# VH-VL binders against q0atu2, part 297

Target 1, 119 residues: q0atu2
Amino acid sequence: MLDKKARIRTSREYRNVFEKGKRLSGRFLIIYYVENALDNNRFGFITNKKIGMAVIRNRIKRQLRAIVREYQGQVKNKHDIVLVARAGIGKSSFEGMEKDYIAIMKKAGLFARNANKID
Key: E = the ipSAE of ESMFold2; O = the ipSAE of OpenDDE; V2 = 0.75 times the mean of E and O plus 0.25 times the DockQ between their complexes.

## First folded at step 14 (VH-VL)

Design zc8 (framework fv_daclizumab; at its last look DockQ between E and O 0.65; V2 from the best seeds 0.63)
Fold by OpenDDE, look of step 14:
Structure zc8 (fold): chain C 119 residues (1-119), chain A 119 residues (1-119), chain B 106 residues (1-106)
Amino acid sequence: as target 1 above (119 residues)
Amino acid sequence: QVQLVQSGAEVKKPGSSVKVSCKASGYTFTSNYMHWVRQAPGQGLEWIGYINPETGYTRYNQKFKDKATITADESTNTAYMELSSLRSEDTAVYYCARTDEWYGYMDVWGQGTLVTVSS
Amino acid sequence: DIQMTQSPSTLSASVGDRVTITCSASSSIGYMHWYQQKPGKAPKLLIYDASHLESGVPARFSGSGSGTEFTLTISSLQPDDFATYYCQQYNDYPLTFGQGTKVEVK
């Protein structure tokens, strides 16, 4: 699980990313990202009922957190990043989610240049 | 039960202003973003901007930044759009439409408000 | 701005026909949304995220595509389907719509 300090937790924090950040869409994910004034990155996760039942939404969030945790050390510092799960993600594989995350993060230029575990 | 009800048709002179209202019901007003879209006669759809009723934050299409002002009144569950310095080219049906918080599809629309600008 | 181009602009078809509308984006947008609009009425959401039917939409409607190319398909056109259809992207601001495809009776 992500460290508490690495998570966006308040509605205000989420709004800030949505309102002031940039948006980029992938196949399964939409990311909103904005620079923060902290020494660490923070991640948020959004799902809605279009994704599926609560058990599915919770699974998706768990999987996304796992993906983010795996690559967090390779993300450029001082960013708030919100991952929004798109419709259809519930039917995707973990590998598919991971691939989409990597692709969209690359497109956003959010990975550090010296990142090694990036396909 | 979720619906958006807009104010009635308007006929205005060039140079004047008009304020169109959009009253929401059947859902928590502040839980969705309210967008405005116009449609000139016989033309397609054009996005004007949106407001977050919870915070009052607005985002505009650059094309309409000096034309439209979007506001919201949480106490009455009503969003407003004011058009200033009206010209004949502003003649159109104006729609309010809500999106969910993050995904960007407009699932509920007002019935539209015709604004006619003529000498 | 992301430009959305629909094809065709006008489509004449008969009841029972298979109808396909395409929408091309000037840049990759992931998935897009489709709306139906009848004269004098507000647009109605048909499909969200390229292939997901909005609640209440008949199963004869379907959507597919990814990246920059998307399609809306009506497997068997019904009288109630004669309307103008719009694609829309929410990948970046400003939000943009296709110019519309009018499906009219042949």
Scores: ipSAE 0.418, ipTM 0.847, lowest interface PAE 1.4, mean pLDDT 93
Fold by ESMFold2, look of step 14:
Structure zc8 (fold): chain C 119 residues (1-119), chain A 119 residues (1-119), chain B 106 residues (1-106)
Amino acid sequence: as target 1 above (119 residues)
Amino acid sequence: QVQLVQSGAEVKKPGSSVKVSCKASGYTFTSNYMHWVRQAPGQGLEWIGYINPETGYTRYNQKFKDKATITADESTNTAYMELSSLRSEDTAVYYCARTDEWYGYMDVWGQGTLVTVSS
Amino acid sequence: DIQMTQSPSTLSASVGDRVTITCSASSSIGYMHWYQQKPGKAPKLLIYDASHLESGVPARFSGSGSGTEFTLTISSLQPDDFATYYCQQYNDYPLTFGQGTKVEVK
């Protein structure tokens, strides 16, 4: 579970990432990211009803939170990052989502230099 | 029953202004961004810009930066687009369209407002 | 700006024909949609995220592609399908549409 300090909470906080940030697409995910004025990172998660029923959306969010938690120590600080689940994500495995996350975070330059080299 | 209902057709002289309205119903007005798209007679679709109705934040296609002003009034669930310094090339149907900002599909459209600029 | 180029611009077809429309992006894009527009009416969302049908869209419609090349296919054209089709990229601002593909009665 992400600490409340590491959580994007409000609609306005989410929309700041959308409006001011950069967007990158992976196979199962889109990320939006922007530098923040904090000492830490914050993460947000977006699904919508086109992805599936609430049970499916909740499972996907839980899986994405687990992935983010596992790699959060490797992420450069001072970023707000929103993970958006693409419509095809329900057909992916946990490992597929994890690989997609790693690839897109590397492409964005969001992993710390030493962490980015340990694959 | 999500609907976007636009104001009626307008005939304007060159050099004048027009303000098109787009009244939303059947959903929470601030839950989605509102976009404006134009279609000149016999031509394709061209994106003008969007507004975040929660905050009033706007983004414009550079082509329309000095032509269009997009606003929203949460108290009446209505978005507006004002076109200034009208020229004959501004003759078009103007659509409002609702989108989920994270996914970017325009899932509900207004019926369109024909603006004719004629001497 | 990302240019979206549709091919063909106009297509004459008969009921029952297989129709294929291509949309090419000037640079790689990660996310795009298709719309259908009939004369005098607003566009309507047809396919989102390249390949997923909007609710109520018949199964004869399909979409595919990634990167710079995307395809909309109608497996067996029906009378209701005579319309203009637009692709739209959602990768970079400004948002851009293809110029349209008009599917007309032969």
Scores: ipSAE 0.841, ipTM 0.921, lowest interface PAE 0.6, mean pLDDT 92
ESMFold2 (binder alone), look of step 14: mean pLDDT 93; pTM 0.954

Design zc9 (framework fv_daclizumab; at its last look DockQ between E and O 0.65; V2 from the best seeds 0.71)
Fold by ESMFold2, look of step 14:
Structure zc9 (fold): chain C 119 residues (1-119), chain A 119 residues (1-119), chain B 106 residues (1-106)
Amino acid sequence: as target 1 above (119 residues)
Amino acid sequence: QVQLVQSGAEVKKPGSSVKVSCKASGYTFTSYYMHWVRQAPGQGLEWIGWINPSTGYTRYNQKFKDKATITADESTNTAYMELSSLRSEDTAVYYCARTDEWYGYMDVWGQGTLVTVSS
Amino acid sequence: DIQMTQSPSTLSASVGDRVTITCSASSSISYMHWYQQKPGKAPKLLIYDASHLESGVPARFSGSGSGTEFTLTISSLQPDDFATYYCQQYNDYPLTFGQGTKVEVK
């Protein structure tokens, strides 16, 4: 899982991203993001009961954490980023979530321009 | 039993003010943002603004920024909206509605408060 | 501001009819909801995220669309469905609703 330093942990931290951040929507995800005052990134994850039962929500969160972990080295530092699962995410594959995450993070300008050669 | 109960109808003179209340029950008050929406007679719905009830932080539709003041009292699970300098155009039904801030659907509404401004 | 324009503004229909209501956004959006309102009552959430039915909403309701065009369909109108319907976008502030579509008895 993400180390303690890279996690958004409190309701106040999550709501700061909502209240102060920018928002972009993809096919399965919405991201909210804002610059932080740290030297690192922090990630948070939101699902709700409309997504499905707890087992389904926990699976989705685990999959999203795995995706974030895999690409975290490509993310520009000093951002708090919240991934919000859309209602249709239960119909997606892991690869579908991964492609959606990459696309939305590129659109947000959060991937380093020349630091990664994603093909 | 999730419920929002608003204060009763008001008849006001032009130039006066009114404070509408919205009491929440059946859920954790601070877990949702509270919105205010107005509906003039025979007209559609207009978003006024929202409040984070745990901190008091607000966002307003710019059209209403100098007309409406939204507050919340966590100790009584009650949100308020005060309308100032009332004019006949402010005659409307005013609704409170809660949202999961991340998803933005208003899944529970108060019954509405009719505010009538007349001479 | 994103304007949401519904059509038709008023629709006369009979029980059993298939009813379609359109909501057009002034710019591309990807996140919106539908509400039903009966006279003297508060609106109630009907469809969230364009196409997902709120709990307790009959299966005759459906929603679809993307970009700038969204539809709400009632496959076989029932007496309980005579009401006004509103779309609402949640892409940009201020939050905005369509002007409403009144579905009334023919």
Scores: ipSAE 0.770, ipTM 0.902, lowest interface PAE 0.8, mean pLDDT 92
Fold by OpenDDE, look of step 14:
Structure zc9 (fold): chain C 119 residues (1-119), chain A 119 residues (1-119), chain B 106 residues (1-106)
Amino acid sequence: as target 1 above (119 residues)
Amino acid sequence: QVQLVQSGAEVKKPGSSVKVSCKASGYTFTSYYMHWVRQAPGQGLEWIGWINPSTGYTRYNQKFKDKATITADESTNTAYMELSSLRSEDTAVYYCARTDEWYGYMDVWGQGTLVTVSS
Amino acid sequence: DIQMTQSPSTLSASVGDRVTITCSASSSISYMHWYQQKPGKAPKLLIYDASHLESGVPARFSGSGSGTEFTLTISSLQPDDFATYYCQQYNDYPLTFGQGTKVEVK
């Protein structure tokens, strides 16, 4: 589980990322990201009922949190990043999600230049 | 039942302005973005812009940045679109349409409002 | 802007026919949505995110594609399906629609 301080928790914080941040679409994910005034990154996760039942949505969130946690140390600091799960993610493998996350984060330029665990 | 009900048809002279309303019901108004889309007679669909009713934040198609002003009133669950300096080319049916927060498809549409601009 | 080009612009078909409509994007996009519109009515969402059927939409409708090429398919055309269909992208601003494909009776 992500540290509490590494998580976006309030609606206001989520809205701030959407309104002021940048947007990039991947195969299964959309990311919204904006610089923050903190010394750490914060991550948020968005799912809706079109992804599937609550059990599926919770599974997807767990998987996305796991992916984010795995690569957390390689992401440029001082960013709020929201991951929005799209409907197709329900049929994707964990590896597929991970690949999509890496691709979209690369495209966004959010990985540190010295990142080592990036394909 | 979720629905969007728009104001009635308008007939305007060139140079005048018109304000179209879109009243939402059956759902939490502030949980969805509201799009405005126009359709000239016999033509396709053009996106005008959207508003986040919870914050008032808007995004416009550059083509309509000086033409349309989108607002929302949370207290009445109503979105508005004002068109200024009307020309004959602005003659069209104007639709409001909601989309889930963070997502980009329009799953509920108003019935449309015909705005006719003629001398 | 991302241009969306549908093919064909007009399609004549009979009840029971398999109908295929294509939408080409000027640049690669991740998500395509399809709408149905009948004369004098507002558009109706059919397919979202390229291949997902909106609730209440008959199973004879399906969508596929990725990158720059997307397809809407009606496996067996029904009388209620004669309408104009539009594709739409939300990959980049401004949001854009295809020019529409009118499916009419042969």
Scores: ipSAE 0.680, ipTM 0.911, lowest interface PAE 0.8, mean pLDDT 94
ESMFold2 (binder alone), look of step 14: mean pLDDT 93; pTM 0.955

## First folded at step 16 (VH-VL)

Design a1 (framework fv_dusigitumab)
Fold by ESMFold2-Fast, scan of step 16:
Structure a1 (fold): chain C 119 residues (1-119), chain A 122 residues (1-122), chain B 111 residues (1-111)
Amino acid sequence: as target 1 above (119 residues)
Amino acid sequence: QVQLVQSGAEVKKPGASVKVSCKASGYTFTSYDINWVRQATGQGLEWMGWMNPDSGDTGYAQKFQGRVTMTRNTSISTAYMELSSLRSEDTAVYYCARDVGYDSGEFYFDYWGQGTTVTVSS
Amino acid sequence: QSVLTQPPSVSAAPGQKVTISCSGSDSNIGYNYVSWYQQLPGTAPKLLIYDDNKRPSGIPDRFSGSKSGTSATLGITGLQTGDEADYYCGTWDSSLSAGYVFGGGTKLTVL
């Protein structure tokens, strides 16, 4: 589970990421991301009605949080990252969402084995 | 079935720009990123960047940042790579290649175009 | 110089075995899967191995890949004259300049 410190919680914080951040799209996901002034990463999750009914949206949001938690240690420190699920995500598998996430994060330059170490 | 077909050879003068095309067929064009890779005569492969044909997002190798632009036209399933301020060192074969990263979580090029020879000379 | 290091050439006789090495770092080979590409003279590269050791459909099992730490190896057994080509390793580089990197290439001559 992501703790409260690692979550983007307020509309103001989401707005900051959307307005100042960079944007990259995958097949099922869009990420918005910006460096923060904190000592940790924070994640936000958006699943809108274009995805489907509330049951589907809630499943997708839970699965995205699980994926983010699994790969949290590989994310470059001090970033606010918002994941926005695209309409087609409802037809993806968990593995499909996971692979899309990994690909996007690598292309964004946000994934590295030694991301939080200074040489 | 999957094919990437590139435009024909180009001869350019130093300082000019060149725009190479790559027409995709046999798959959903917007589902896979297109990468561009070049190879100077007798030299190795050099990655230039990736382009997402759905979003238009791009990522360029640092060496080409500011000189390269990668675009697409989804109505004709065609990717483009434009290189400006050409120098003799840009003489190379330019390849487009399909990237399976969104399916695999890892990047590799499963299909390649035949290559476009670009010669920069006076 | 290329980010991934390969020997510039290797040679062997028909029927023999060769190995081609590819050396990188923690941010590329050490973190990501490695692919290998075969380039016959005058042609585009062709995917030979992906995910360190997997073969695409149509690639004979004479071609194999392996990886240990920050180094990858392409193995070719039962060498044929048609294997004479340039071979390139490639992977994603997860350093500050996130992008794809290739080895410098190895020219295989079948004597």
Scores: ipSAE 0.749, ipTM 0.909, lowest interface PAE 1.1, mean pLDDT 92
Fold by OpenDDE, second read of step 17:
Structure a1 (fold): chain C 119 residues (1-119), chain A 122 residues (1-122), chain B 111 residues (1-111)
Amino acid sequence: as target 1 above (119 residues)
Amino acid sequence: QVQLVQSGAEVKKPGASVKVSCKASGYTFTSYDINWVRQATGQGLEWMGWMNPDSGDTGYAQKFQGRVTMTRNTSISTAYMELSSLRSEDTAVYYCARDVGYDSGEFYFDYWGQGTTVTVSS
Amino acid sequence: QSVLTQPPSVSAAPGQKVTISCSGSDSNIGYNYVSWYQQLPGTAPKLLIYDDNKRPSGIPDRFSGSKSGTSATLGITGLQTGDEADYYCGTWDSSLSAGYVFGGGTKLTVL
């Protein structure tokens, strides 16, 4: 799991991202992102009932957290980022989710590196 | 098979606007972004921006910010690129191209329209 | 002018090998995969190479791509008269203004 300091946890924090942030849609994900006043990034995750049963929603959330954690060090700093799962994500592979995440983050200018590239 | 078919040639006066269409077929239109690339006569390719046909989200090159508008009509699988305040420097062939970003996490254009010639002259 | 730098022209005789270079920076070629496009005279560009060195279906193995650091190279062996065209490299740029960028293009003449 992400470190506590790397997580958006309060309703107020989520509301701030939705109200002041930018929005971009991918195939399986929607991201809301806004600059924060911290030295680290924070991530939030939303999986609503249209995704499926609670078991499915929890699985998707775990998968998204795994993806975010894997690429966390490649995301530009000082951002609050909320990932909202879209309806079709339940039928997507982990790799599909990962590629979608990478594409959206690149379009947002938040992800500088290709998935296969590390320094 | 995948095809992108663009509208015909346009001749415009300086200051006018032009709207080029790109009709997609052979795949799910809303699953892939459409990009627009132009090429002035005897010059290189210049990326203008991307449009997500599902959400309508767009990202424009800084050079065209404020002058370009990329839209779509999903019912007819057609993308549009409108360029306003035309000037002679906008004379070029304009291409639409399919982007495979969501499939691969990488951006490149695997299918292109045939191009639309836009001429801006007094 | 172009974010990616290519030689304006290259030439060789049929059967020979040519290489076309594409130079960029960390924010583009350094972090992202490079694609190459072939544009025959009077036609739309065609995808030739993607992911630095992969060929789409229908592209012969005479065409190859490679990348090192912030530079990419397109290789063409067994040059044919039909290879005479303009070639463009392209990639995503992860700078503050994220977007796709092309090289200036290289005109290949088959002597």
Scores: ipSAE 0.899, ipTM 0.949, lowest interface PAE 0.5, mean pLDDT 95

Design a10 (framework fv_dusigitumab; at its last look DockQ between E and O 0.67; V2 from the best seeds 0.80)
Fold by OpenDDE, look of step 17:
Structure a10 (fold): chain C 119 residues (1-119), chain A 122 residues (1-122), chain B 111 residues (1-111)
Amino acid sequence: as target 1 above (119 residues)
Amino acid sequence: QVQLVQSGAEVKKPGASVKVSCKASGYTFTSYDINWVRQATGQGLEWMGWMNPDSGDTGYAQKFQGRVTMTRNTSISTAYMELSSLRSEDTAVYYCARDVGYDSGEFYFDYWGQGTTVTVSS
Amino acid sequence: QSVLTQPPSVSAAPGQKVTISCSGSSSNIGYNYVHWYQQLPGTAPKLLIYDDNKRPSGIPDRFSGSKSGTSATLGITGLQTGDEADYYCGTWDSSLSAGYVFGGGTKLTVL
């Protein structure tokens, strides 16, 4: 699980990201990201009914949290980042989500640290 | 089969704008980003930017920010690159290229257009 | 001026082996996979190698790629006259100005 301090938890925090942040779309994900005044990054996750039933939404959310946790050390500091699952994500593999996340984060310029590459 | 077909050669005067088109076929247009790369005569490849045909999102090289606009018409699977305030240094062959970044998390161009020659001269 | 550095030219006789180097930094080659493109005279670039060492379908095994640290290498064995072309390395740069970067290109001449 992500550390509590690394999570966006309040509606106000989410609203701030959506209103002030930048938006970038991938194949399966949309990210909203904005600089924060903290020393750490915070992540939020949004899944809606468009991606499927509650069981599917919960699975997707769990998978996205796992992906974010794995690569959080590569993300530039001082950012609030909200991941919004797109409708097609329910048909994607974990690896597909992971690759999409990486691509989006790279295009956003949020990945800046050297780390092991995915196989 | 995947194919990118670009518009014909352009001759422009300094200060003018040029808009090059790139029609994609043989795959789902909205599933892959389109990149634009130019090459001046006798020079190397220079990346200009990327455009997501699904969302319309773009990312431009710093050198071209403010002068380049990348757009698309999804109904005809066509990407566009417009470069304004043209100068002689913009004389080059311009290529569109398909980006497979979403498939691998790494960005490379597996299919290229045939290129469009843009000549800027007074 | 290119972010990635390649030798301007290399040459060898048919049947010989040549290598083309591509040097970058930690934010590009050091962090991302390197890809290679072949550009025959008067034609558009063609993907030759992707993900450091993988060949697309149709590319013969005479072409190989490798990477170590912040440098990549393209190898061509059994050199043929048809291999005469310009070769470019390319990769994503994860610096502040994130974007794709190319090497300066290497002209391969078959003697």
Scores: ipSAE 0.898, ipTM 0.948, lowest interface PAE 0.5, mean pLDDT 95
Fold by ESMFold2, look of step 17:
Order: sequence, then structure tokens, then C-alpha cells
Structure a10 (fold): chain C 119 residues (1-119), chain A 122 residues (1-122), chain B 111 residues (1-111)
Amino acid sequence: as target 1 above (119 residues)
Amino acid sequence: QVQLVQSGAEVKKPGASVKVSCKASGYTFTSYDINWVRQATGQGLEWMGWMNPDSGDTGYAQKFQGRVTMTRNTSISTAYMELSSLRSEDTAVYYCARDVGYDSGEFYFDYWGQGTTVTVSS
Amino acid sequence: QSVLTQPPSVSAAPGQKVTISCSGSSSNIGYNYVHWYQQLPGTAPKLLIYDDNKRPSGIPDRFSGSKSGTSATLGITGLQTGDEADYYCGTWDSSLSAGYVFGGGTKLTVL
């Protein structure tokens, strides 16, 4: 599970990432990311109303959190990262979201080998 | 059938710029990144960068930062690579290639253009 | 100068077997899948092997790939004159300057 320290919580924290961060688009996701002054990463998730009804948006958010949790040991530390679901994400599979996330995180230079990661 | 068809050979003087085009057909152009790779005579392949046709996002190899610009026109399914401040060392064949990263999470090039020869001579 | 190291050339007689090595580091081959490209004389490269050991449709099974640690190997059995080409390994490098890297290429000569 993503613990409380690894979550972006406030509107100010989200705005900081959107205003100061870099952005990269994948097929289903957009990531915004910026270095932070902490010793850990923080993640935020945005699913706008255009994605669908609340139950659909909540399911997508849960799936994205699961993906982030699975790969968090490979993410370079000291970054605030916001995942924004694109309008077409409802047509994707869990695996499709996962591959998209891996691709854009590698292109962003945010993935690195972590010797302590458990397979 | 997936095809990438590139523009014709170019001869340029040092200091000039060149813009190579790559027209895609047989697939949804905006669903796959286009990468550019060059090869000097008798030399190996050299990766130059990637471009996302949907967003226009790019990532350039450090060696080409500041000299290369990769763009596209989605209405005609065409990618472009422009290299400025040309030197004789830029004489090479330039290839565009389709990247399957969003399907696999791994980056490899499943289709390539035929190549465009750029000669830089005084 | 290539991030990935390949022998510059290999040769063998028709019908024989050859292997082509590709050595890298933990940030490239050790972290990402390795892919192989064949470049016949005067033509563009063509995908030969992907994801370490998978063949695209139309590539015969006498072409194979494998990986161990930070090294990858392309194997070719039953060599034919038509296999004379340059062979390149390639992969993503997740180091500080994240990007794609190729080996220096290996010229295969069939007697």
C-alpha cells in the first residue's frame, strides 16, 4: 500500500507540480513531475468527470494506485508525481495502463534499478 | 501494411540546416512514437531521439540537444526531423522508425523508413 | 565508443552456427529487454529479435536470442549466404541520460 507520506494531499501541492513540473503524455496517461525537498516520492491521481461516472473514476484511480505501488521501488526518489487519466482511459485494460505507465516513466528518466526491490 | 516513406537525398553546406520527412501509412499515426536514427558511411547506428505524434512531446539524445528538432503534421501522418548547424560529421543516412513502447513497456523499432542520405560538403 | 559492445566481425561457413555477443551494463541490458536488428547491405535495419528472445512473424527459428546478466547473445544456425549483414543489439538505457542505445554492430561474413 502507498503510505500517507507518499501521497500528494493539498491543492497547493498539486498546483506546485502542475506549475513547476515537467509533463509527458502516454496513450492513456499524462504525468507531471518535479523534484521535491523530501527524502521520498509522493504521488497524486487525477480522474476528471469526463472519464465517466464516479464508480468508473474510482475504479481507475484504484487501478493506477496499484500500478504505482507495484513499481514504486524503481522510481527515483525525491519526486512529486501526478498521474492524470486521459479521457480515453476507460477503454484501456489494467495491463494497457501498466505498459503506458512503464513507458512514460522510462522516457521521463524516473525509473532506475533498485537493488532492494523485492520481485 | 505499415510503411514509413522518407524524403529524398539532400546535399548541404556546412552551417546549413536539413529537414527530413517521414510519411506513415497503414496504422494509426498518433498511437506510436517515431524515433530518428542515423548512420554515417561504414559506421553503426546512432539514436537521435523520440517524438510522440499525439502530444508533440520529444526526447533528444544529449549529443543532439540544441541542434535537433522533431515535429509532425498529424493531418498528413508525417514526422519531421530538422538538424541545424550542419558539419561534415553529420553526413549520414537518416532513418525514421516506429517505436512500440506504449504496447509493450519496452522500446524497440518494428518498422523503419528507407533512409534519407544527407551529404554535408563544402 | 558504443555503450553496448559487440565484436566488429564474425565469420563461418554455410550451414554452420555463429553467435554474436552484446555486452552492456546494469542500466541498459541489466534493466531492460534487448532487441536485435539485421541490416542487409544497402538497406534499412529490420527487427530480428525482440524482448531478449522473441521472433517477429516471418523470422525463422534458426535465429535466436538470449540474455544473462548484462550480456546478450544472438545465435544463428544453418548459416546461409543471405544472412551476410550487419547485426545490431539495442535497448533502453535508464541511466542519468535516459535514451536508446545500440551496439557498435557486427558484420557477419558467410564464406
Scores: ipSAE 0.802, ipTM 0.910, lowest interface PAE 0.9, mean pLDDT 91
Fold by ESMFold2-Fast, scan of step 16:
Structure a10 (fold): chain C 119 residues (1-119), chain A 122 residues (1-122), chain B 111 residues (1-111)
Amino acid sequence: as target 1 above (119 residues)
Amino acid sequence: QVQLVQSGAEVKKPGASVKVSCKASGYTFTSYDINWVRQATGQGLEWMGWMNPDSGDTGYAQKFQGRVTMTRNTSISTAYMELSSLRSEDTAVYYCARDVGYDSGEFYFDYWGQGTTVTVSS
Amino acid sequence: QSVLTQPPSVSAAPGQKVTISCSGSSSNIGYNYVHWYQQLPGTAPKLLIYDDNKRPSGIPDRFSGSKSGTSATLGITGLQTGDEADYYCGTWDSSLSAGYVFGGGTKLTVL
């Protein structure tokens, strides 16, 4: 689980990222991101009904949180980042979502390290 | 079956703009980013930027920021690279190349166009 | 000037072995996998090795790759005249300039 400090919690905070942030799209994910005035990164997650039924959306949300948690040490500090799942994400594997996340974070300039898994 | 086919050679005067096309076939055009790489005569490869054909998002090398524009037309599976304010040092072969980033989490170019020679001379 | 450093040329006789080095920094080779491209005279580059040491379908096992720290190496065994080409390493640079970088290229001559 992500720490409470690492989560975007309020509608106001989400709106700030959407209003002031930059946007970058991957195959299954869109990220919105903006620098914050905190000492840490915060993440938000959005899954829309277009993805599928609640069971699918809840699975996707859990998997995205797991991916973000695994790679949080590679993310440049002081950013608020919102992950928005695209309609096609329900057909992706866990690895597919992970690779998409890594690619968009690197292209956004938010990853400073190789995101390979460590045993 | 995957092919990237580029437009023909161009000769331009200094200060002009050039727009090179890259037509993709044999795969889902919107699923893979297109990158542009140039090579001056007898010189090495130089990366110019990437373009996401689904979103239209782009990322340009700092050297070309402000002079390069990368676009696409999804109805004909074609990517474009326009370079403005041409100088003699822009004389090069320009390549489009497909990256597999969204599949791999790493960026490498599995298919390349044949190249377009652009000559800038007065 | 290229961001990654390669020797400008290398040469050997048919049947011999050659290695081509590629040196970078912690922001590129130290963070990301290295890939290699072969450019035969008058042609577009072709992917030869990806993810440090993997071969695309159709690339013979005479071609191999390895990486240690901030340097990578392309190995070619059983050298053939058809291997005469320019060889380029490439990778993502995760520095402030976030983008793709290539080595300066190495011209392989088969004597």
Scores: ipSAE 0.847, ipTM 0.925, lowest interface PAE 0.6, mean pLDDT 92
ESMFold2 (binder alone), look of step 17: mean pLDDT 92; pTM 0.949

